# Designs tried in a protein design chat: VH-VL binders against TATA-box-binding protein (tbp). Part 12

Target 1, 182 residues: TATA-box-binding protein (tbp), of Cenarchaeum symbiosum (o74045)
Amino acid sequence: MLDPRTRPRVVNVVSTSDLVQRVSAKKMAAMPCCMYDEAVYGGRCGYIKTPGMQGRVTVFISGKMISVGARSVRASFGQLHEARLHLVRNGAAGDCKIRPVVRNIVATVDAGRNVPIDRISSRMPGAVYDPGSFPGMILKGLDSCSFLVFASGKMVIAGAKSPDELRRSSFDLLTRLNNAGA
Below, E stands for the ipSAE of ESMFold2; O stands for the ipSAE of ESMFold2 at other seeds; V2 stands for 0.75 times the mean of E and O plus 0.25 times the DockQ between their complexes.

## First folded at step 4 (VH-VL)

Design f7 (from d5 with heavy chain G100D S102Y D103G; framework fv_disitamab; at its last look DockQ between E and O 0.03; V2 from the best seeds 0.00; counts 0 for: pae O 17.2 > 2, placed apart)
Fold by ESMFold2-Fast, scan of step 4:
Structure f7 (fold): chain C 182 residues (1-182), chain A 117 residues (1-117), chain B 105 residues (1-105)
Amino acid sequence: as target 1 above (182 residues)
Amino acid sequence: EVQLVQSGAEVKKPGATVKISCKVSGYTFTDYYIHWVQQAPGKGLEWMGRVDPESGETYYNQKFKDKATITADKSTDTAYMELSSLRSEDTAVYFCARWDYYGFDYWGQGTLVTVSS
Amino acid sequence: DIQMTQSPSSVSASVGDRVTITCKASQDISNYVAWYQQKPGKAPKLLIYAASSLESGVPSRFSGSGSGTDFTLTISSLQPEDFATYYCQQFYSLTFGGGTKVEIK
């Protein structure tokens, strides 16, 4: 039996925030740690990556920001706060308080053994398994989460909006697999 | 209702330090920046800096960076502004103010700091 | 750093007069301008935000206009309680204009 308390490993967090103001493309083009090219996406956005960031922040001239590539919610939110400060210090944006929101958490779980997805997929309501198209079994969670389960025992959980939802969804996935005979 | 209440007037000698408080009520303290604004006698308004009560992050007007220290205490819903090495030109009314999007929507009543020998 | 040049420095007016105050930014600041009223011995009060939006509780005789670098505060019919100093302020570096004192004629 799989241990439903097995901790998932967070591999990517996507978070967003809004500066509620336009960002100066001219200033952004001149900033260190920032890549802005007017020919890319019609000049709608630039990218900020400081040495301390695990990933990067996309900054739209509308004031919207997207943090990607961080391996925790704390790090993802930290990237948005760092990007805001970097814009403010360089005169590209006015100082403002942002309210980051988690959009997507992706995590992996490793069962440490093979999972017989060819056998159990027929006993799992809502499971999609077509090895001619994709080698993994696809499942939906109760909330926004989706699951990919591979015969190797490697699993992916995507779509969680909080660490709590990720924990509940991981528990749900492993319990459902056990109930189906994994 | 939303209120920002500042500590009372202070008279200090040159070289002294003064710490002004700004106690907030009527809203969640950590949801808004608290800024400080200086107004010298008979003069206009000059922005000094601000604190994020949630993180403790500060951002200063370069003119005041070495003069003022801005802090916030979440346990008492109080922001502070400390002025060091006081000089006669620091004589002014100091205001705290809440930043809401595009403006300062609520202000403290002001604290007069007089520096005299 | 963005400079805000406010004019006039003072204006003498009578009750019922139309008063116009202008503010010029040293660079394009879109609509990121606020206007404040300050009476002697009191804290400033927000009147207008985002160049033209009237703050709640502020009388409709106050209006703001402008975009880019040129901004205007208008008092359509001056009342006794409107004799005060008025300040513009920009969002990016939080620079205030020098103020305009509206005094009784």
Scores: ipSAE 0.489, ipTM 0.775, lowest interface PAE 2.5, mean pLDDT 91
Fold by ESMFold2 at other seeds, look of step 5:
Structure f7 (fold): chain C 182 residues (1-182), chain A 117 residues (1-117), chain B 105 residues (1-105)
Amino acid sequence: as target 1 above (182 residues)
Amino acid sequence: EVQLVQSGAEVKKPGATVKISCKVSGYTFTDYYIHWVQQAPGKGLEWMGRVDPESGETYYNQKFKDKATITADKSTDTAYMELSSLRSEDTAVYFCARWDYYGFDYWGQGTLVTVSS
Amino acid sequence: DIQMTQSPSSVSASVGDRVTITCKASQDISNYVAWYQQKPGKAPKLLIYAASSLESGVPSRFSGSGSGTDFTLTISSLQPEDFATYYCQQFYSLTFGGGTKVEIK
């Protein structure tokens, strides 16, 4: 039996915010720690990565921002706040307040042993398993979550909107696998 | 042995502040959420909020958002809850508890806070 | 938030009796419910998780069942040490039921 209490490890958090203003392309092109090229993506966005960021922030000319690559919600929101400050400090955006929103948390779970997904996939309602096209079993979970389960016992949880949802979804996944005979 | 040890009982005047500690041992502190639960005299259990000791991220029951401040100190394996602007209706036993994704599997012994003139 | 309606509020029973306590969730929560025992002056103790799984060290006379919205805790043969208050809790938003006090008649 799998331990439903196995703690998922966060690999990536995607969060967004909106400056509710246009961002100066000219200023972004001149900023340190910012990659911007009008010839790429029609000049629609720049990418901010400072040495302190785990990931990076995409800044759209429309004022929308996307934080990726952080390994916690706090770090993901921190990247958006740092990007806002960087833009304001360099004159690319006016002073403004942002309200970050979590869009996706991706985490892994490792069972530490093989899981017989070829045997149990037919017992799990809604499971998609076609090893000729993709080696993992795909499941839907709570709310917006989805699961990938590999025969090695490695698993991926995606689509959680909060750490609490992630933990409940992890418990749900492992419980359902146990009930199917994992 | 997993153990959550809370600070001792407190008697406070209305308007005061109290800070309750919850020191953990027997497991890796940053692997589990620490939650706080209120039990008023003769009443049931009410969830107040929690902290992720790894990140410091908090989440509160809306009822307690302006009353409680929950923190964690990774260097001492200790969670804290501060209650501000105490009133007589804040008189209760306060528990810290470890969240193990399916329930509260370990609890502190409780800290009685009495608010009286 | 998901409300947990626990019943009865109290029950009087004799040693050896079968005692059943129920909780009803306001929404489908699959099997994500826990049950706790609390004796006077003590912290709660986890008895049952995931609706039906016994926590380690809990006597086998305790059992849980249910899925969806309706859940039960059963004590198959009440013992004197089972005099306590019992709470259900749903995992989704951490709401507790109102409690059931079990009194020895």
Scores: ipSAE 0.000, ipTM 0.460, lowest interface PAE 17.2, mean pLDDT 88
Fold by ESMFold2, look of step 5:
Structure f7 (fold): chain C 182 residues (1-182), chain A 117 residues (1-117), chain B 105 residues (1-105)
Amino acid sequence: as target 1 above (182 residues)
Amino acid sequence: EVQLVQSGAEVKKPGATVKISCKVSGYTFTDYYIHWVQQAPGKGLEWMGRVDPESGETYYNQKFKDKATITADKSTDTAYMELSSLRSEDTAVYFCARWDYYGFDYWGQGTLVTVSS
Amino acid sequence: DIQMTQSPSSVSASVGDRVTITCKASQDISNYVAWYQQKPGKAPKLLIYAASSLESGVPSRFSGSGSGTDFTLTISSLQPEDFATYYCQQFYSLTFGGGTKVEIK
């Protein structure tokens, strides 16, 4: 039996915020740790990556920002706050306070053993398993989450909007697998 | 309910220092910047600066950078503004206000500072 | 620095009148404007944010409009409690207009 409380490991968090102002393209082009090229995507955005960031922050001239590549919500929000500070200190944006929002959490769960997805996929309504095309079983979760389950016992949860939703989805996934005969 | 409660009116002589407090309640203090706004008698509103209560980071209007020192104490949910080297033109009502990303949605009641010889 | 030029500086009006207050920004600030009401001896009160959105609890006789550089606050039918000074504010870099005092005749 799989342990439904097995802790998921977050591998990517996407979060966003809005500076509620235009960002200076000229100032972004001159900033350290910022890649901006007017010839790329019509000059619509720049990318900030400081040494302390796990991932990066995309900054649009509109003032919208997207954080990717952080391995926790705290780190993802931290990237947005660092990008805001960097923009303000270099004069690319006016002073502001941001309200980061989680858009997507991707996490893995490792059962620590094989899962007989060949046998149980037919017992799980809505499961998609075609090993000739893709080696994993695909499932939908309770809310915005989706699941990938591999015979090795490795699993991917995507689409969670909070750590609590992630934990509930992980519990749901493992319980459903157990009920199907895993 | 959200409240910002400021310390009471002060009367000071030229050259003195005053420290105004702004105690917040009804929300998580570290989630929002606290800003300070001056209103001289019979005049309009002028933004002075702000503090991030989480980090202590400040940012000032250049006009006030050598006059005001803004701080926050997250253990007491209180922001402060100190005005130094007071002159008669510093006579004003001083407001603290919370920035809710789209505007100053909550204000303190104001603190009158009077500077006279 | 973005300057906000507010006009008129004062207006004298009767209950029931339509009152219009204008702010002009020195450069394009999109919809990044807020409007405040301040009664004598009181703190300002947020009325309008993002140029045209009513703050919760504000009477529907207040409305805001504009985008870019020209912004307007309108009181469609002035009430006795609307005697106050009104300020615009751009929140791109936090500058207030000079204020408009609305006086009851």
Scores: ipSAE 0.006, ipTM 0.490, lowest interface PAE 13.7, mean pLDDT 88
ESMFold2 (binder alone), look of step 5: mean pLDDT 93; pTM 0.946

Design f8 (framework fv_disitamab)
Fold by ESMFold2-Fast, scan of step 4:
Structure f8 (fold): chain C 182 residues (1-182), chain A 118 residues (1-118), chain B 105 residues (1-105)
Amino acid sequence: as target 1 above (182 residues)
Amino acid sequence: EVQLVQSGAEVKKPGATVKISCKVSGYTFTDYYIHWVQQAPGKGLEWMGRVDPESGETYYNQKFKDKATITADKSTDTAYMELSSLRSEDTAVYFCARWSYGDYFDYWGQGTLVTVSS
Amino acid sequence: DIQMTQSPSSVSASVGDRVTITCKASQDISNYVAWYQQKPGKAPKLLIYAASSLESGVPSRFSGSGSGTDFTLTISSLQPEDFATYYCQQFYSLTFGGGTKVEIK
C-alpha cells in the first residue's frame, strides 16, 4: 500500500506577471544578462538570466513576463521581481510593482518501490498506457493536474496552480493507485 | 477617502539633517509605492526616489542617492524622507505622492517646506 | 536617462482661448506620459495619464494626445481657474518636463 501522505518534491514552477506597461526593446538589446534580438521572433520578447537565477524570465515588449525553471514558488516569484528590478535599473521599464501568479507546478513523487502499471492501467478509468510510445502511465487528476506514473515507482505531477492543489492531487493520485491494487 | 498628510515646515542650518514624514490613510499602505518629489522655490518638479512599503525596497534618482534616505514604517502607515548634510540648494518644498499601477501619481501630500539658512 | 523638453516655458492667454502645451521625449516612451496642473502654494493635481486618458473629475476641456516621442496637452477653452503651471512626466526614468506657466494676458 502506497502512503498517500508522501510529500511531492517540486522540480519546476512557471509563474507570470505583468508590468502593465510596454518594455523598451532598444534598452533590452543593450542590457547585461539579457538576450534580445529584434530579428528573432519578430522582436516580441527578450530573455533575462542573472547569475542568481535557477531558470530564466521571458520578457515581452507588451510588459508580460514568464518565469521558468525555478524549483519553488518563492524562487519563481523571486525571478520575476529580479527581472522587474533589472529592467527598471537599466531604463527599459518604468518603476512598477508586480503581483506574480503561479501558472504551473511540476513535482515528483517516489513510491520507494515498483508500481505494477502494466497490471493496474486496465483497472483505472481514463488511464493511457502504451509502452511502445511512452514508458509511463498517464492519468488525469483533480483540478488542473495530470500524472505520469512509471513502473519504477517514480511519478510526475504537472499542472498544479498552487502548492495546496499539488498536495491534494498527490494524495488523490496515491489513493487511486492503492484502490487499483498498487 | 485617500489622504497623504505630511509633517510641517522646517528651518535648518547648513550641515544639519531633516526628516520629513508622509502619513497615509484610506487604503492599504503596502499596495502602492510612495515617491518623493523636490520643488525648489520658483522652479519645477524633480523626482527624488521611492520606497515599496511592503518590502522596504528603494530606488533613487542618482542626483539624490547620497543626499536622501527614503524609508517606510508599516506599523504606522508612514513613509519618511531624510536629507543629510543640508546646503542652501536643498531649500525646497518636498512632496510625497502615491504611485498608481497606471503609471501616474494619483494622490499627493500637501508638501513640506524645508528652508536651509545660515 | 530620458529627458522631457516642455514648450513653451510660459504662455499668456485670455479666457476662452485654446492653449496647447507640448513635450518631447529624448527617446520612445510609448504612451507613458502623465500631465499635472499646479496652482501656487498647492500640490500638483493629475489631469491626464497614459498620454490621453482623462482623470476622473477633470473637466472635458482638457485633453492629451501623442505617442512615442511627441506629446501635447490641450485646453480647448481656457477658464479662469486654469491659470496655473502644467508639467508632463514620463515613467521610464521618472523625469518631469520643465513646466509651462499659463498666465492671464
Scores: ipSAE 0.006, ipTM 0.536, lowest interface PAE 10.4, mean pLDDT 87

Design f9 (framework fv_disitamab)
Fold by ESMFold2-Fast, scan of step 4:
Structure f9 (fold): chain C 182 residues (1-182), chain A 118 residues (1-118), chain B 105 residues (1-105)
Amino acid sequence: as target 1 above (182 residues)
Amino acid sequence: EVQLVQSGAEVKKPGATVKISCKVSGYTFTDYYIHWVQQAPGKGLEWMGRVDPESGETYYNQKFKDKATITADKSTDTAYMELSSLRSEDTAVYFCARWGYSDAFDIWGQGTLVTVSS
Amino acid sequence: DIQMTQSPSSVSASVGDRVTITCKASQDISNYVAWYQQKPGKAPKLLIYAASSLESGVPSRFSGSGSGTDFTLTISSLQPEDFATYYCQQFYSLTFGGGTKVEIK
């Protein structure tokens, strides 16, 4: 039987925060580590990537920010704090305290063995498995999470809003697979 | 009752160091930045820098970067500002102030007069 | 660095007068302006934030207006307790105006 307490490995965290102020497009266009084209009609955002970032931060002129590509909640929040300070140091934004929020966590789980998805998919309520269109079995969780399960035993969990939800969803997924005869 | 209470007046000789405290009460210390503002005798207000009590992160006005050191102690709900290598032009009233949810300095300390004379 | 030019530097007024103080930013700062009142020997007190929002507990005779580069603080009917120095401040680099002293005529 699969161990439902197997720790998922986080591969991407999306977090947001709001500076609650308008960001200077002109200053963003001139600052280092920032890509912004203020001359384009639809130029409502720029991208900040400092050398220490795993991913990048999208900054909207409205003050909203989106952190993507970080491999932990701490790193994702760190990117938002770094983007904020980078904007402040370059005169693009006033100094403010932000409260980052996790929007999506994507993680992988490896069962360490094959999972017979062809056999068990018919026993799992809500499972979608059509190997002619996609090689993995698709499942929906109790909360915001969705699951992809491959015959190799590799799995993807997407849509978690917190580390606790990720842990509960991983437990739910592995328990459901065991109950279906995995 | 939200308040910031500063340490008392100081008289120092040129070359000395002084450390001013700002004790916070009536709210969660780590939720707001604490800033420091200088006012020379008979002159206007000049921003010096700030600390995030939660992280210890500081951000300074370039003019004060080598003069002032701003810190915060979460265990005592107290922010500090240290001025080094004092000169007569450092004579001023120093205020601590909270950066509030209104994006303005909504609560101020009473001020600390530092006099530098030989 | 955003410069805030405040005018006048001083004004002599009588109780009941309408007092207007102006502040000009060297570049567009939207509505990110606050106004403070300072009495002799005291700490500044917040009056107005976001150019026109009245801080809680501040009398309604105080009002702020403006956006972009030009801002105004108005005291509609000056009271004895209003004789003080007033400062504008912008948010981006936390620069204060030079101050306006409102003195008894």
Scores: ipSAE 0.311, ipTM 0.715, lowest interface PAE 3.7, mean pLDDT 90

Design g11 (from d3t with heavy chain N52R S57D, light chain S31D; framework fv_burosumab)
Fold by ESMFold2-Fast, scan of step 4:
Structure g11 (fold): chain C 182 residues (1-182), chain A 120 residues (1-120), chain B 106 residues (1-106)
Amino acid sequence: as target 1 above (182 residues)
Amino acid sequence: QVQLVQSGAEVKKPGASVKVSCKASGYTFTSYYMHWVRQAPGQGLEWMGIIRPSGGDTSNAQKFQGRVTMTRDTSTSTVYMELSSLRSEDTAVYYCATELYYDSSGFDYWGQGTMVTVSS
Amino acid sequence: AIQLTQSPSSLSASVGDRVTITCRASQGISDYLVWYQQKPGKAPKLLIYDASSLQSGVPSRFSGSGSGTDFTLTISSLQPEDFATYYCQQYNSYWTFGPGTKVDIK
């Protein structure tokens, strides 16, 4: 049966979009909630953070945007839409629509119990566990994901490119742990 | 365009069962959770349970354990909620709702609701 | 199960008023809280997610704040279309709705 307690909790999302037009550096330098410094990164980008944003949006003068620091896909996409509106309202870009794309999702999962990583690491193909270097067990997923598993039962899934991949990776991780006797 | 379309109103006698359908369109049906929520006349919203359409696995609120069954048909993109052993206090509008950003649970789209009346 | 309480249960207000509604959780839920608006005969509409993030298309007069156990929904200048019932919902452990706050015209 589905247990909502064991579902992944997203802690960071990186997403991108493209305005398909050049953004005015001069206007970014003058607009509110935007940090632009020509001396930083060769004047290639500005950073937009409005009061409602969880993170921020990096806006390149090429029109490309990167949303970082949001704790959900909804919030990450919302930041890109807000950045687009802010740029258009301030005359830094012409009116346009954007199509955000997820680039990376990091989530946590709590097994709700201790995981005997010292015992099961030898039974898991590809597992890396060297407690002298790092206290968690490292696993590679079938997709773009990687897993960190701690003895406390806390786990991290990194590298998912969509909510669907995150769900499949979470299931894959739990299945591998069960097969190893956890 | 995302749309959830529910079956029509039902009138049932105490002790009967009712099965409400919710047909989804405009998104990948198997990629997102579907929830069932009810609302008795003049009362607040009450969460009943969740189904994952890809696997068919479910989790129900404790109050409905043993009386509610959620199923789906992936070929028609339809979710069903069956409530058995109906009582007069089960009279309510029943909603299906989906969270299209499952990582930030908030019910993005709702069906129009199905009125179920339980009376003798 | 996590229980949510809302206050007030109902209020009467005039167009242009600042309206504040509170939601309290029986245990810590971080920022895993959503606000909905429901008009008579209609399904609820999502307003605020992750406690303070405004849903796209929702007017900026709506705002959310709080974390942990105490949360607030504010409507800075009430409009005629805002007379409705407002519900909070937590998604930290399962899903629970608050009992609702009805905003009536004065």
Scores: ipSAE 0.167, ipTM 0.721, lowest interface PAE 5.6, mean pLDDT 88

Design g12 (from d3t with light chain S30Y S31D S93D; framework fv_burosumab)
Fold by ESMFold2-Fast, scan of step 4:
Structure g12 (fold): chain C 182 residues (1-182), chain A 120 residues (1-120), chain B 106 residues (1-106)
Amino acid sequence: as target 1 above (182 residues)
Amino acid sequence: QVQLVQSGAEVKKPGASVKVSCKASGYTFTSYYMHWVRQAPGQGLEWMGIINPSGGSTSNAQKFQGRVTMTRDTSTSTVYMELSSLRSEDTAVYYCATELYYDSSGFDYWGQGTMVTVSS
Amino acid sequence: AIQLTQSPSSLSASVGDRVTITCRASQGIYDYLVWYQQKPGKAPKLLIYDASSLQSGVPSRFSGSGSGTDFTLTISSLQPEDFATYYCQQYNDYWTFGPGTKVDIK
């Protein structure tokens, strides 16, 4: 039986925030730790990656920001705050408050053994398994989550909006697999 | 050796203004946000606002908006906090404090504090 | 605005005691919480950041835990120099301090 308390490993967090003000593209083009390319998205954004960031922050001239590549909610939100500080310090934006929002958490779970998806997929309502198209079994979870389960026992949980939802969805996934005979 | 050195104690009458200074040394002044925090006698800590020493931009707590002005002088590595229309309730020790450049997690260095007494 | 409450507001303890202080936020703040120690007549000192990360130079008897709305500061074996007031602070939505917990000698 799979241990439903197996802790998922967060591999990517996407979070967003809005500076609620325009950002200077000209200033972004001149900033250190910022890549601005007029040909990318029609010159509507730059990418900030300061020392210590796990990922990067996309900053749109509209003031919207997207943090990607962080391996925790804390780190993702930290990237947004650091991007805000970097923009303000370099005169690309005025000082302001931000309210980061988690958009997507992607995590992996390793069962530590093979999972017989060939056998159990027919016993799980809503499961999609077509090895000619995709080698994993696709399941829908709690709220906004979706699951990919591979025969190797590797699993992916995507679409969680909070660490708490991720925890609940992981528990649900492993419990459902056990109930189907995994 | 990081140090934040504040100006001396002030005694003001109600309705006056006070300007407290905070001189930074031992680090890159423009790379760290500076905060102002106050503490009334026997009371807890209260956040007042933040300044970016590089560009001079500020954001103040709503309670102080309109009465507090934060400025800086990069040539002397000094931040100023001016509070106007003083009331007896403004009697407090005022601190400057800096935060980590890479995030806002924790005020790692503090000034010694400046006592401002508002009395008639 | 995010409000913080601390319990107890004060406590009396002896050297060697295990002391626990709680901080509760009015809204979820993830792990965006800091703990400070303040001694009479002195500026506050940073102890714990990101709810559980020990600041460099702070003794290992101090530890922090919690996430979301409920946070705890623990001193595993109270020393004479630990008698002080302890404040939590959130930085998820600007910066807000808790009202403080005073730790006194019995």
Scores: ipSAE 0.006, ipTM 0.465, lowest interface PAE 14.4, mean pLDDT 86

Design g13 (from d3t with heavy chain L100Y Y102F S104W; framework fv_burosumab)
Fold by ESMFold2-Fast, scan of step 4:
Structure g13 (fold): chain C 182 residues (1-182), chain A 120 residues (1-120), chain B 106 residues (1-106)
Amino acid sequence: as target 1 above (182 residues)
Amino acid sequence: QVQLVQSGAEVKKPGASVKVSCKASGYTFTSYYMHWVRQAPGQGLEWMGIINPSGGSTSNAQKFQGRVTMTRDTSTSTVYMELSSLRSEDTAVYYCATEYYFDWSGFDYWGQGTMVTVSS
Amino acid sequence: AIQLTQSPSSLSASVGDRVTITCRASQGISSYLVWYQQKPGKAPKLLIYDASSLQSGVPSRFSGSGSGTDFTLTISSLQPEDFATYYCQQYNSYWTFGPGTKVDIK
């Protein structure tokens, strides 16, 4: 049997925050470590990536920010704080505090062995497996999570809103695979 | 306070089934896994399986595959363990126990145990 | 399946003694090991989790150590209420209990 306690590896965290003020598009266009293209989203956002960031932060002129590409909640929140400081230092925004919120966690799970998805998919409620179209089995998890399961035993969990939901959904996925005969 | 209250002692004949209940109170029922563990007289502890009360998903020890079924009722915060095709070797005290799913910190709360005796 | 062995199977000790119980795993389990105390007629009680973390409410005379395959539970100064059977449990792959170590009065 697969071990339902196999720890998922977080590969991406999406978090958001709001500066609660407008951000200057003109200043974003001129500041270092910021890519601003007036043709992208009608000139409504810029992308900040400082050397210390694992990913990047999308900054909207409305003051909303989205952190992507970080491999932990701490790193994702750190990106939002760094973006805030960078905007303030360059005069694109006034001094402010932010309250980051996790929006989505994506993680991988490796079963350490092959999973017979061709045999078990018919025994799993809600499973979608059409190998002619996509080599993985698609499952819907608890709440907002979804799963991709490959014959190699590699799996993806997407849509978790918290670390607790990720762990619960990972356990649910592995348990469901075992109950189907994996 | 956290409490797990199990159903009373059972005496069964070989080949019968037994269904033990475990009623939880004092915590959020869906935030903890529930495990079933048994102990034959004078012997050690043996893990039987786990249920996630939130989604109802289960995983059982290989020794009990095909014989043990775990279910839950969220309206009464109760978990059930049913063991079929009973043998004399199934005579044991059966425990339910909780484990917080965030950190896998061991089985922190236990029921009082249910004695199941299998005799002809 | 991961098998656990405990040594000694039983021991006799006096109040105030330092007691050490060993648990060995058939393969590496990192720090994913728990210790329980069980008194006759009672359910087990969690003492130590993650090999060395003391459960809230458990007296500080109890301590755990080890990683990989070799683990120890130590009671620094045995008290009358400590006479019990002690079980280790791994949770690296499913859940497996050791056979137990009985601590009796000398």
Scores: ipSAE 0.000, ipTM 0.469, lowest interface PAE 14.9, mean pLDDT 86

